# VHH binders against Enoyl-CoA delta isomerase 1, mitochondrial (ECI1), part 13

Target 1, 258 residues: Enoyl-CoA delta isomerase 1, mitochondrial (ECI1), of Homo sapiens (Human) (p42126)
Amino acid sequence: QRVLVEPDAGAGVAVMKFKNPPVNSLSLEFLTELVISLEKLENDKSFRGVILTSDRPGVFSAGLDLTEMCGRSPAHYAGYWKAVQELWLRLYQSNLVLVSAINGACPAGGCLVALTCDYRILADNPRYCIGLNETQLGIIAPFWLKDTLENTIGHRAAERALQLGLLFPPAEALQVGIVDQVVPEEQVQSTALSAIAQWMAIPDHARQLTKAMMRKATASRLVTQRDADVQNFVSFISKDSIQKSLQMYLERLKEEKG
Key: E = the ipSAE of ESMFold2; O = the ipSAE of OpenDDE; V2 = 0.75 times the mean of E and O plus 0.25 times the DockQ between their complexes.

## First folded at step 2 (VHH; framework vhh_ozoralizumab_d1)

Design a09d (from a09 with S54D S57Y; at its last look DockQ between E and O 0.01; V2 from the best seeds 0.00; counts 0 for: pae E 16.5 > 2, off the site)
Fold by OpenDDE, look of step 2:
Structure a09d (fold): chain B 258 residues (1-258), chain A 124 residues (1-124)
Amino acid sequence: as target 1 above (258 residues)
Amino acid sequence: EVQLVESGGGLVQPGGSLRLSCAASGFTFSRYAMYWVRQAPGKGLEWVSEITGDGDYTKYPDSVKGRFTISRDNAKNTLYLQMNSLRPEDTAVYYCARDKGYSYGWDEYGMDVRGQGTLVTVSS
């Protein structure tokens, strides 16, 4: 199990814990399990809210799994990106209240997951940074992810953050608005529970419709351009220069582990 | 072959209306967001409208908001631009264009296909 679901039906809340060692990379299987887990909770009327967090403090999610994007077939790249899109769509448009209890590093794809939530709480640890650092790797965030960040922290802040590929430590993360609260590590879970209760106090129909209204533009754009976005990703990731860069990076990682 | 063919342009008086059409072929029309863009004489390309593949979402710049309406008929593979309350500054060649789908909003590089254009002249 790469996703641990701890339900509290009485409270109407489930805690979804990422458990995909070593760093909760978004592998194809992990992406699939996340979507399935979320779907199950969405179909269970006993639940109205979900807290996303890591089973292991220190890393929320390191982001996309580079092994899924290197040395594979174009078909695999397409399938992988579709899975990433699906996860984003499901999270971003979920009728459930989603709160991220970010108890570790949260770069790139990790930040993607966090940004889909309605509310984000970050542990006050200088080692825990959150942001989209794609440009530092020579890659560009997709438009729907750009929009998600822009919708969260505003256009100017997003423009700067994306171009520079910034990873924000807790103080700066709070200041720029990419997270809503920064609390001591030992208070992250309890704070998340309190926060989600506040959101769940709102009538579901009104909250859900408002959320849908607020997010429809970005979500619909991806839905209608899903194939084109996949094609662009495949075209990009398949470039010899990109593959070479990824391969070198992966080899370096292996050496560091060895 | 992917093709976009604009029609409906012409001469109109200020305050008048025109309806532009764009016939699309060679691709799954409903899967692509579409743009209307225009180029006035001596000026650069200007974005004037966007619509998602399913038609559920539209965007306009302030310059045309409230006056122009973009729509589409996916069954007919056709994009439309209803232009009301036309002004002399709306004079331009109007193009329909397909959104590449992987960009930071609209720019000239966000389009991968564009038609030959149709001329709209607003003059008294």
Scores: ipSAE 0.000, ipTM 0.239, lowest interface PAE 13.8, mean pLDDT 92
Fold by ESMFold2, look of step 2:
Structure a09d (fold): chain B 258 residues (1-258), chain A 124 residues (1-124)
Amino acid sequence: as target 1 above (258 residues)
Amino acid sequence: EVQLVESGGGLVQPGGSLRLSCAASGFTFSRYAMYWVRQAPGKGLEWVSEITGDGDYTKYPDSVKGRFTISRDNAKNTLYLQMNSLRPEDTAVYYCARDKGYSYGWDEYGMDVRGQGTLVTVSS
């Protein structure tokens, strides 16, 4: 069990806690459990909102799982990327109110998850940065994630942040607008509960239709290009130079945790 | 422009104590978690302590827990490591390091700046 769901049906809210040690890497199994858990909550009419947070100290999610991207077949890479796309589409288009209670470091794929939410709260801890740092790793963010960041913080800020692979500490994250609130670490959960209640005070029908209208163009760009996006990922990740780099990083992780 | 300068190393007998200092400049010190790491001869880097920017959270591996204490003075931009009950296996070059946050996917801790180190030798 990599996803812990703590329901409060009386309040119409569930807390979805990421529990994929050591750093909530987005493995295929974790992606699958996230989508399944989200679908169960969406299909249960007693829930109107979900708080996404981490059960792992110090990290919200460290991003994509290298072991899914190295030393595997092209079919595996295609399946993995489809799972990444599916999580993003399901979160981005969800009819639930989604609030990120970001109680740890949130780089790359963790920021992907956070950016799909309606509201983001970051703990005021200097170890907890947020951003899309793919370029510092020699990887580019997919176009649909670039679109999501651009929609959140504007074109120029997104352009600079993506090219430089910026990770924003809490004060800078608030200033640039990648998060909506920064609060003391011990207040993140209570702030998330307060925020989700305010969002749910809006009539569900009008809120959900407005969200769908605002997000339709961005979501449709991926939906209409989904297979091409998968092919591009498989082509990129299969390159011999990329595979060698991934193997080097995996070896470093083994040494550092040994 | 970012600089970390360690000091306070030296020769000490087993069971003795030593306090290391790290002077930081060129960045907002209080906004960064800091590490002490060490490198014994023929070994890679080993982390020995961690402290958050505000100083409220510290972490140690079992090998030094109870003997080493990390602290910081954010008004003086200085990081400290108090080392007590020193053992011969603590002999190493000790580095002050700034945490850059988590790397993409695989590095639970990352360091982007490290000082030049100070040698600690524990022997009779």
Scores: ipSAE 0.000, ipTM 0.130, lowest interface PAE 16.5, mean pLDDT 86
ESMFold2 (binder alone), look of step 2: mean pLDDT 81; pTM 0.829

Design a09e (from a09 with G55E T58Y; at its last look DockQ between E and O 0.01; V2 from the best seeds 0.00; counts 0 for: pae E 19.8 > 2, unsure alone 63.7 < 65, off the site)
Fold by OpenDDE, look of step 2:
Structure a09e (fold): chain B 258 residues (1-258), chain A 124 residues (1-124)
Amino acid sequence: as target 1 above (258 residues)
Amino acid sequence: EVQLVESGGGLVQPGGSLRLSCAASGFTFSRYAMYWVRQAPGKGLEWVSEITGSEDSYKYPDSVKGRFTISRDNAKNTLYLQMNSLRPEDTAVYYCARDKGYSYGWDEYGMDVRGQGTLVTVSS
């Protein structure tokens, strides 16, 4: 099991812990388990909030699984991207209060997950950076992810961050607004519990409707262009030059792992 | 450049009131918790108030609780400290300080920038 769910029905909160070694990459199976776990909690009226965190400190999520995007069929690429879209849609539009307790590195797809949450807490560790660094790899972030970042830190800041592919250490992450709090590593979980309690103190109907209203435009854009977005991804990732680059990178990673 | 500039200090009689202001610049003010701290002559730095960026939490030590009120205007990038029922022991230089982002409470090492301070003297 790649997702550990620790429920506290009395408190109305569940903690979802990522446990997909080695770096919580968003593999197809992991994506699926995340969505399923979330759905279960959403369908259980005893829960009103969820904390997302890593089972192991050091890495929240390294992002998309490159093995899902290299050396496979176009159909596989399409399926994989649809799963990524689905996770984003489910998280972004969830009626539950979602808080990220970011206790490790949070680049790219990891940041995608964090950005869908209502509130983000980052451990104060210089090794834990958060951001969308796609451009450093010659990749363009999808429009719905761009919008999500823009909605979080503003247009100008997002424009700069995306073009430069910035990964923010804790201090800068807080300053730019990509996270809401930075706390000592040992306090991340307790801070998340405190934060989520504040959010849950709000009447659910009002909170949920407001959230839906705030996020409707961005979510709707993806929904209406979901197939086109998939095709764009498939076309891009299938390019020979991209596949070659990915293959080389994967080989390098294998070498580094010993 | 990150800057904090305090104002509003002065001489006041016991039982009087003062309102301090702190103008912030060079950073996204609303993203940071802010402190008021003070230093009395011959004493160390003392925490006197804290407010979160979103104003969802206010904290005071017992020494000033019920008398001091911290507030902020994020649109104006300004921090305030309303001080009522002032006492001679409140005499100090008062500083505005930015928290590194922690919300667990004040720590002397938790602030990364502080203003030049404003002197408050409570004397009959």
Scores: ipSAE 0.000, ipTM 0.222, lowest interface PAE 15.9, mean pLDDT 92
Fold by ESMFold2, look of step 2:
Parts: C-alpha cells; sequence; structure tokens
Structure a09e (fold): chain B 258 residues (1-258), chain A 124 residues (1-124)
C-alpha cells in the first residue's frame, strides 16, 4: 500500500502519508491509490479535512515518475496523463479541507499536489525545496499548473519562477508565498492540525461553496479541453529530442549510483 | 520479512567511542550495499557512511571521515559503525539502511529499508 491513511474520526481529520519508495514518485499505481484514498475520505461523513504528508522524512514527493514518460507507447502516455489530470482535479476541487505538511523535498509533481491544498506548511530544513522546475528538465508545466501557481503567488513571481525552473528553499518559499508557514521539522504535524482547525471553524457548506466558486474558472479550463491537453502531452513527450533528454537524465542518475 | 535492528547506542562523553551494530534478516545480506544515516533533533536525515556488499569500497562524508569506520560481517548478517572522537554534534538517532540500487523515479540512489534506529547522545 502506497498511501497510508491514519484516521482521527473524532477530530474529523485524516492523515494521508505517501509511501511510494524510494521518493514518492507519482507512478500510475500511486496516482490511482491517491485518488481512491481521497474518494474514500470524501465519501465518509466523519471526515472534514485531510493532512497530506510523507511517510519518508526528507522527501514529500519527487514528482512525476519519469519511467512512465520514457520509452512507452503513445497509449501509455495518454493513460498516464489522464491519471495525472484526474489526481489534480480531484484534489483541487475536493470538498475536504486539504493541508500539506511538507516534511521533505517537493519539486515538480510534488508541488502539483501541494498547490491543490488550502494551506501549505514546509519544514525549516535548507535541504528541502518546493517549486515547479519542469523547464530545467527541458519540459514545461501544463497550463493548469501554471494557472495554479499564478493564483498562489501572483503573475510576476510565477512568470519568473516557471521560466527559470526555480525551487524555493524554506525562507524564499515563505517570502514568495508558495507556502503559508515554515516551522521546525518536529512542529510540522502539530502546525498542520492547528491550520486545519482554522478552516474547519467555518461552516462547511459556505466554505465549500466559496472554494468551489474561487477555483471553478481554473478547473474549467482543464475540464473543457481535457482530451486536447492529453494529446498535447502525448505529442510533446513523444518528440525524439524530449525522449533523448529524459533518457540521458535517467542514465546519468544511474551512473551516479555506481 | 526484511528487518534491520540497530543497537549499541547510549550516553557517552565527548571524545568517547561507541560501536553500533545492525542485525539484518530476511534477505541475502552480502548482496547489498549498506548505509549508516543519522537524524539529529529537528534535522533531516544525514548520510554517515556506506559499504559495498563485497566490502571493497567504503565512503564517508568529510564531517566524520577519520573518526567513523563502517564494517560488516557477512557471515553474521551484521553491519557495524565504530564511532571514535565523538562530539556533541554527533548526537542523533542512527539508522542502518539497505541500498535499493537502481529504481525508477528521480532519485534511484535512495534507501529502501531502514531500522527503528538507536539513540546516541554525546554530552558531559
Amino acid sequence: as target 1 above (258 residues)
Amino acid sequence: EVQLVESGGGLVQPGGSLRLSCAASGFTFSRYAMYWVRQAPGKGLEWVSEITGSEDSYKYPDSVKGRFTISRDNAKNTLYLQMNSLRPEDTAVYYCARDKGYSYGWDEYGMDVRGQGTLVTVSS
């Protein structure tokens, strides 16, 4: 099991811990388990909020699983991207209060998950980071991730961060606004519980409708062109230059292991 | 079932020595590179040492080189860390870990199994 759910139904909160070794890469199986786990909690009236965190200190999630994006058929790329879209849509539009307790590195697809949350807390460790660094790999963040980052930190900061592929250490992450709090590592979980209480103090119906209203435009941009977005991804990832770049990156990482 | 069990931690004065042990079971121990890592209060995991299954390569970061020595006994499925000239900054929970080798994802140099850890406290 790649998603550990630790319920506290008395408090109305569950903790979803990512456990997809070695670095919580968003493999197709992990994406599927995340959606299933989220749906179970959404369908259980005992729960009003979820804390997303990692079972492995040091990494929240390293992002998209590159092995799902290299050396596969176009049909595989389409299925994979549909799963990525589904996770984002389900998290972004969830009726649950979502808080990220980011106890490790959070690049790319990890940041995708964190940006869907209502509140983000990052551990104060200079080795940790958060951001969308796709351009440093020679690929681009999809438009709906660009929208989400822009909505979070504003147009100018998002424009600079995406073009340069910036990963923000804790102090910079707080200053730019990509996270809402930075706290010592041992306080991340307790701070997440305190933060979720702020949202849960608001009547659920009004809060949920307000969140839906605020997020509808961004979500609708993907929903109305979902198939086109899949085909764009398949076309882009299938380019020989992109495949070669990704394969060389994978091979370099394996050589460094030796 | 794969298990790693650390032991040998305790309270020691600065300048002292400790020898940590890690008992391994549930896998062919000699075929895996092994690590020691540590976690000081309020910090993330720090790599401390590595040894190959053949015992022909040993690696240390500069912070512990010359003070710490990793070793293994493949006949007893046991990994060791000899820690000399201990400093208060070495205070941490020490974990034994198995190298995963290559995997898919961004970081295929990660560790796939870790024990519960043993606490080392260096203070007067």
Scores: ipSAE 0.000, ipTM 0.092, lowest interface PAE 19.8, mean pLDDT 85
ESMFold2 (binder alone), look of step 2: mean pLDDT 78; pTM 0.792

Design a09r (from a09 with S54R; at its last look DockQ between E and O 0.15; V2 from the best seeds 0.00; counts 0 for: pae E 17.8 > 2, off the site)
Fold by OpenDDE, look of step 2:
Order: sequence, then C-alpha cells, then structure tokens
Structure a09r (fold): chain B 258 residues (1-258), chain A 124 residues (1-124)
Amino acid sequence: as target 1 above (258 residues)
Amino acid sequence: EVQLVESGGGLVQPGGSLRLSCAASGFTFSRYAMYWVRQAPGKGLEWVSEITGRGDSTKYPDSVKGRFTISRDNAKNTLYLQMNSLRPEDTAVYYCARDKGYSYGWDEYGMDVRGQGTLVTVSS
C-alpha cells in the first residue's frame, strides 16, 4: 500500500503516512488511495483528527507525477486532473482536523496537499523547502490552488511567490506564513500530536462550521467550474511546447537520479 | 549570472584552523540554503555542512560535527566555514554550493550552483 494508516482510536487521531517511492509523487493510484484512506477515517466516528506525513523523512511529496501528464492521451490527462481536484476538495473540506507533519521536501503538489491542512509543521532542515514552483517549469497553478495559497499567506505574498515560483526553506516558510511552526526534525511528530490535540479541544460542530464558512468561497469556485478547469488543464498540458518541456525535465531527472 | 567564489584554503598542520569564505552574486543570497561540500583526492563529493537562508538553522555530518561551523552574512552575500581541529582526512577541495530547493537526503542532485573550489591541505 502507498498509504499507511496508523490509528490511535483512544486519542481520536490517525497518522496517515505517505509511502509511494521514490518521492511520494501524486500518481493516479496514490491519489486514489489517499482519498479512500481519508474517506474511511471520516466515516469512523472514533477519529477526529489526522496527521499527514511521509513514511520516509527527506521527502514529504515531490508533487504531481509528471509521467501522468506527459506522453498520454487527453482522456488520461482529464482523468488525472479530476483525481487531483477530488483529492484537493476532500482534503480542503474535510471535517477532520488535518495537520501536516512535513518531514521532507514539499514542492508543488506536495505543497498543495499541505495547504489543505488546518495546520502545518515543517522540519527545520535547510534541504526541506515548501512552495509552488510551477512557473519555474513554465506551468501555471490552477486558480483554486492559487486561492488556497492566497488564503494562507495573503494576496501580495501569494502573487509574488507564484509568479517567481518560490520554494521556501524553513525560516522563510515560517516568515511568509506558509507553515505555522518550524521545529527540529525529531520533534515534528510530537509537535503535530500536540497541535492536533489543541484543535480537537474545540467543539467539533463549531469548528467544522467555521472551517466550512472560511473555505466555502474557494471550494465553491472549483465545484462550479470543475469541468472548465479540467478542460483548461488538458488544453494547457497538451501543448507541444509544454509536452516538450516536461519530457526534457523527465529525462534530466533520469540522468540525475536514475 | 549566478556565481560562487570560494577562498581561504591553504596548507595547515593537524589541529590547526582555517576559515573559508564564499562570495555569492547574481541571486538573492538570503533566499537560498547553502552547502559546503568537499572532494578529497580519489574520492567522491562529500557534504560537510548546510545552512538555511536566514542562517537560523545548521546541519553537519558526524565527521565534522563539533569542529566545523557554517555561517553566513546575508548583507555581504558571503558564506563562511570555520574549520577547527583539522585532520589529515579533511584534506580536500572545498566548494560552496547553492541548494536548488529540495533534496531527498543530500546528494549532488540537491545543488544547482557550485563554485570552483578552494584547496585545503592538512599535513604535518
């Protein structure tokens, strides 16, 4: 399995660990398994909170799986993007308290996952950066992801970060507000447990309604434009120039890491 | 153009000290985590230190921990490596390098820019 769920029903918390080697890329299978795992926890009344983290320190998630977006059919692109939308919607609107224990690199799609959480803790390691660096690859973030970042760090900061495709190391991540805490690596999990306990101390009904109210506008924009967003993605990703860029990038990765 | 230029290398006796500098230009220095890496004769590249953009967090391998100190002056766009209690096995060309944004554990893939290096020789 690509997702390990470690339940603590007594505490009302589950730890969801990403285990999709080599870098927890958001492949279609991984996306599906994440949604299924989350749904199971949401349907179990013994759980009120979930910690998202990586089974392997060093990488939280490298983001979207480029192999899903390169050299495939338009139908595949559409299906893949729908899965990405679904994951975002499920995480962003979850009634569970979600805390990201970010114990590794967190670019692009990894950051997408982290941004859906209620609280983010980043390990204090210079090699662990978080952000949306799509523009560095000639790719634009979808509007609902842009909105999510904007809601987190503010309009001006998000505008700058997205245009420049910034990845923030821990100190800068904390400063700009994309994460809530930076702690030593060995304290990430314990800090997450403490944080989630604070959130779970709030009456569920009031917390959940407030969360829904705060996130309604952003979520609704995607819900009302799901098909258009998919079409835009397919149109964009299918461009020859984009496909060429992605192919070149994949080849480079193989040379460097393969 | 992004550039990194190391200096401060030389010959030193065992137990001695050296301070390396790396001058950075062509990018917003404070935004990037930085590395010191070294390559001994006939050996591969070895990581010896890293520091966050603001300099508020540092990491070292066990091989140099307690002896080496990485620091930076963002106002001067300069990275430093204070090396104390030097040993013959510390002999190598030392490079400063810019972190490209993320790595899965340190390896050469984690760097996108590296200087020309400065030679450190520890010998009696």
Scores: ipSAE 0.000, ipTM 0.250, lowest interface PAE 10.5, mean pLDDT 92
Fold by ESMFold2, look of step 2:
Structure a09r (fold): chain B 258 residues (1-258), chain A 124 residues (1-124)
Amino acid sequence: as target 1 above (258 residues)
Amino acid sequence: EVQLVESGGGLVQPGGSLRLSCAASGFTFSRYAMYWVRQAPGKGLEWVSEITGRGDSTKYPDSVKGRFTISRDNAKNTLYLQMNSLRPEDTAVYYCARDKGYSYGWDEYGMDVRGQGTLVTVSS
């Protein structure tokens, strides 16, 4: 229900649309549906690529669901973070060509999803942005997400962006390299189809092996440290000061909706 | 309390002109880049113009470049949009917005839209 898959097996692609109202927050249930949907496509030989996009107006994904991270038990936080890790590992190591058609705002966990893709296209709308702004919430991006950003835009740009919690509007996103193209909003889908076709023109085995080679070190650091990463997250998010800050921020976000 | 209040909209014939105003309060206006955006019925928000906090750089999409001019008066905390050579496709509700680093809310990332907007109708 929260993930709408529109297959085009003749073209070898599927469009995976995020439909988790109101803003595609990465709730535990949504994370689970995303992984299940991705797995089904990976196991179907008729598909070679997936376009990730949003069915919600103006937002690709607002990021991690703060309601999963606030006012819960440590066991809940552990389960939630394991689900976040699983989504990232499945996307990052996927044998499918992944293209993000970013038709809306893409902060934090939305950017996490986008950064796993092979190619990112952002709509040219000044209301949209992309970036990892966790530090503005008092949260630290996990090491594997820091690595992913660094691999994408380079050390100095990533260092500055993470410390300041920067969100990049379209022109700046293109300039820094966090997205590969910026196009008019009505052209995002057609541009994604064109881009995924270019990637699929490369023989599957060579492309997939090259991607695995380039990504193995970053992925292995998480795989070998999954439990420790969960423990670090639970310890950090459980601190009274962090919980109070998250509760206040969550209440402010609810007021902005009303 | 941050407030942005748009005014100056109305009915105008094609080829006509309007000047929109946005009164800002509750923040240090000169420290923020400002935007105009518009929304026609049934469409998403369309960015229309941008100006730096000091007013020394402006940007426009091709659809309005050469016809619209954004400006600001930092002494009066007021943002302006001069709209010339108006066309029927310019019909929309126009909003001003300040630059905002992050908002977890619905469609507010990058721009802080808070007013009710001002309706511009271009019809013969």
Scores: ipSAE 0.000, ipTM 0.127, lowest interface PAE 17.8, mean pLDDT 87
ESMFold2 (binder alone), look of step 2: mean pLDDT 82; pTM 0.829

Design a09w (from a09 with S57W W106Y; at its last look DockQ between E and O 0.02; V2 from the best seeds 0.00; counts 0 for: pae E 15.8 > 2, unsure alone 63.0 < 65, off the site)
Fold by ESMFold2, look of step 2:
Structure a09w (fold): chain B 258 residues (1-258), chain A 124 residues (1-124)
Amino acid sequence: as target 1 above (258 residues)
Amino acid sequence: EVQLVESGGGLVQPGGSLRLSCAASGFTFSRYAMYWVRQAPGKGLEWVSEITGSGDWTKYPDSVKGRFTISRDNAKNTLYLQMNSLRPEDTAVYYCARDKGYSYGYDEYGMDVRGQGTLVTVSS
């Protein structure tokens, strides 16, 4: 399994640990397991909140699996993007309290997952980062992810960060507001448990309706344009220049892992 | 080409002090977290300190906490290690290292050691 769920039904909390070697890339299989695991927890009234974290040392998630976006058919790209959209919609609109315990690097699609959460805690390690760095790769964050970042850190900070492809180290991530808390690495787990307890102290009905109200406009923009968003992604990613850029970046990532 | 040049080592008595310097070139120094690491004879590399690119956050292992202070001058592209209350077990070759960025499993610290180091010997 690529998603390990550690339930504590007495506390009403589950810890969902990412275990997709080597770097928790969002492969199609991993996206599917995440959605299935989330659905199981949502359908079990014993649980009111979920902590998302990593079982892989040093990385929360490296983001979208570039091998799913390079050297494939247009039909594969469409299926993959629909799976990415599905994960985002399910997380963003979940009735569970979601807390990300970011115990490692969190670029691009990893940041996508973190931004869907109600609260984000980043380990205070200068080697870790969070941000949407797609423009550094020559690709563009989808509009619904741009909207999510803008809702989190504001328009000006988001437009600057996206255009420059910024990855924020812990102190800067806290300052810009892309994370809510930065703590010593040894305290990330306990801090997440404390934070989720505070959120769950709010009556479920009022909290859930408030979240739905705040997020409805952003989610609806994707829902009403879902097929167009898929076609735009397929058209963009299929361009020869983009495919060559992705191949070069993928080759550099393999060299850096040595 | 990325270069890191350590200096300031020498022979000191127990309880003494030294300040190490690391001159950096070939990259945008302020964008990178930096480390001091050391290698005692016959041992592997041991991290000694780390500092963020801005200089706002530092960390030390218990073995040197309270005795060593890492700092940087981003205008001069220079990293420093102030070592106080030196002990014989601090004897080692000291290296500065650039952070490689976010870690993908294998690298304990993701440290990029490039210089020849500077020898610190603590003995009477």
Scores: ipSAE 0.000, ipTM 0.138, lowest interface PAE 15.8, mean pLDDT 87
Fold by OpenDDE, look of step 2:
Structure a09w (fold): chain B 258 residues (1-258), chain A 124 residues (1-124)
Amino acid sequence: as target 1 above (258 residues)
Amino acid sequence: EVQLVESGGGLVQPGGSLRLSCAASGFTFSRYAMYWVRQAPGKGLEWVSEITGSGDWTKYPDSVKGRFTISRDNAKNTLYLQMNSLRPEDTAVYYCARDKGYSYGYDEYGMDVRGQGTLVTVSS
């Protein structure tokens, strides 16, 4: 299993731990398991909150799995992107309180996951950066992800961050507002538990409706343009220049791994 | 125009308490982290407190930790600094300052706007 769910029904909280070696890349299988795990928790009335974290400190999630987007068929690309959309939609619109306990690097797709949460706690480690660095790879963020970041840190900050493809270390991450707290690494989990308790102290109905109201515009844009977004992604990722770039990047990654 | 106006300073005896306020205008207050900084006579600017835009996170240097409390009322666009157990070494002009956000290579206290300050004197 790529997702470990540790339930505490008494507390009404579950911890979802990412366990998809080596770097918790969002492979199709991992995406699927995440959605399934979330759905199970949402359907269990004993749970009101979920903490997302990595089973292994060091990497929260390295983001999208480039092997899913390189050297495959257009149909595969379409299916993969639909899965990414689905994960985002499910997380972003979840009635559960979602808190990210970010205990490792959190770039790109990892940041996507974190940004869907209601609250983000980042370990104070200079090696743990969070952000959307797609542009550094010649890739653009989809509009719904752009909106998510914009909703989090504001238009101007998001504009700068996205164009430059910035990855924020903890201090800067907190400063720009992409995370809510920065704490010592050993306190990330306990802080997340405390935070989620605060959120769960709010009446569910009011909280959920407010959340829905706040996120409705962004979520609706994707829902109404879901197919078009997939098509745009497929068209983009299928370009020879993009495929070549991705291939080269993958080769470099392999070299770095030994 | 972005403005920050501090108030609440004055003379207080050692061990006393004082509450500073900062009225913010000209920007979306809740979107910005805020600082209190102070400058003692003949000394440089010293950071004394930080709070996130939402108010859910605060930070203090050891020099004031446990004695000072930063808070904010976003509905009133007001920043507060509750100062307890004041000491003579706390004597300074206290400034409210807005965090400028992330910027490459700039100072550790990334402030872009600061008020005129309010004088706090702790003396017996």
Scores: ipSAE 0.006, ipTM 0.236, lowest interface PAE 12.2, mean pLDDT 92
ESMFold2 (binder alone), look of step 2: mean pLDDT 79; pTM 0.804

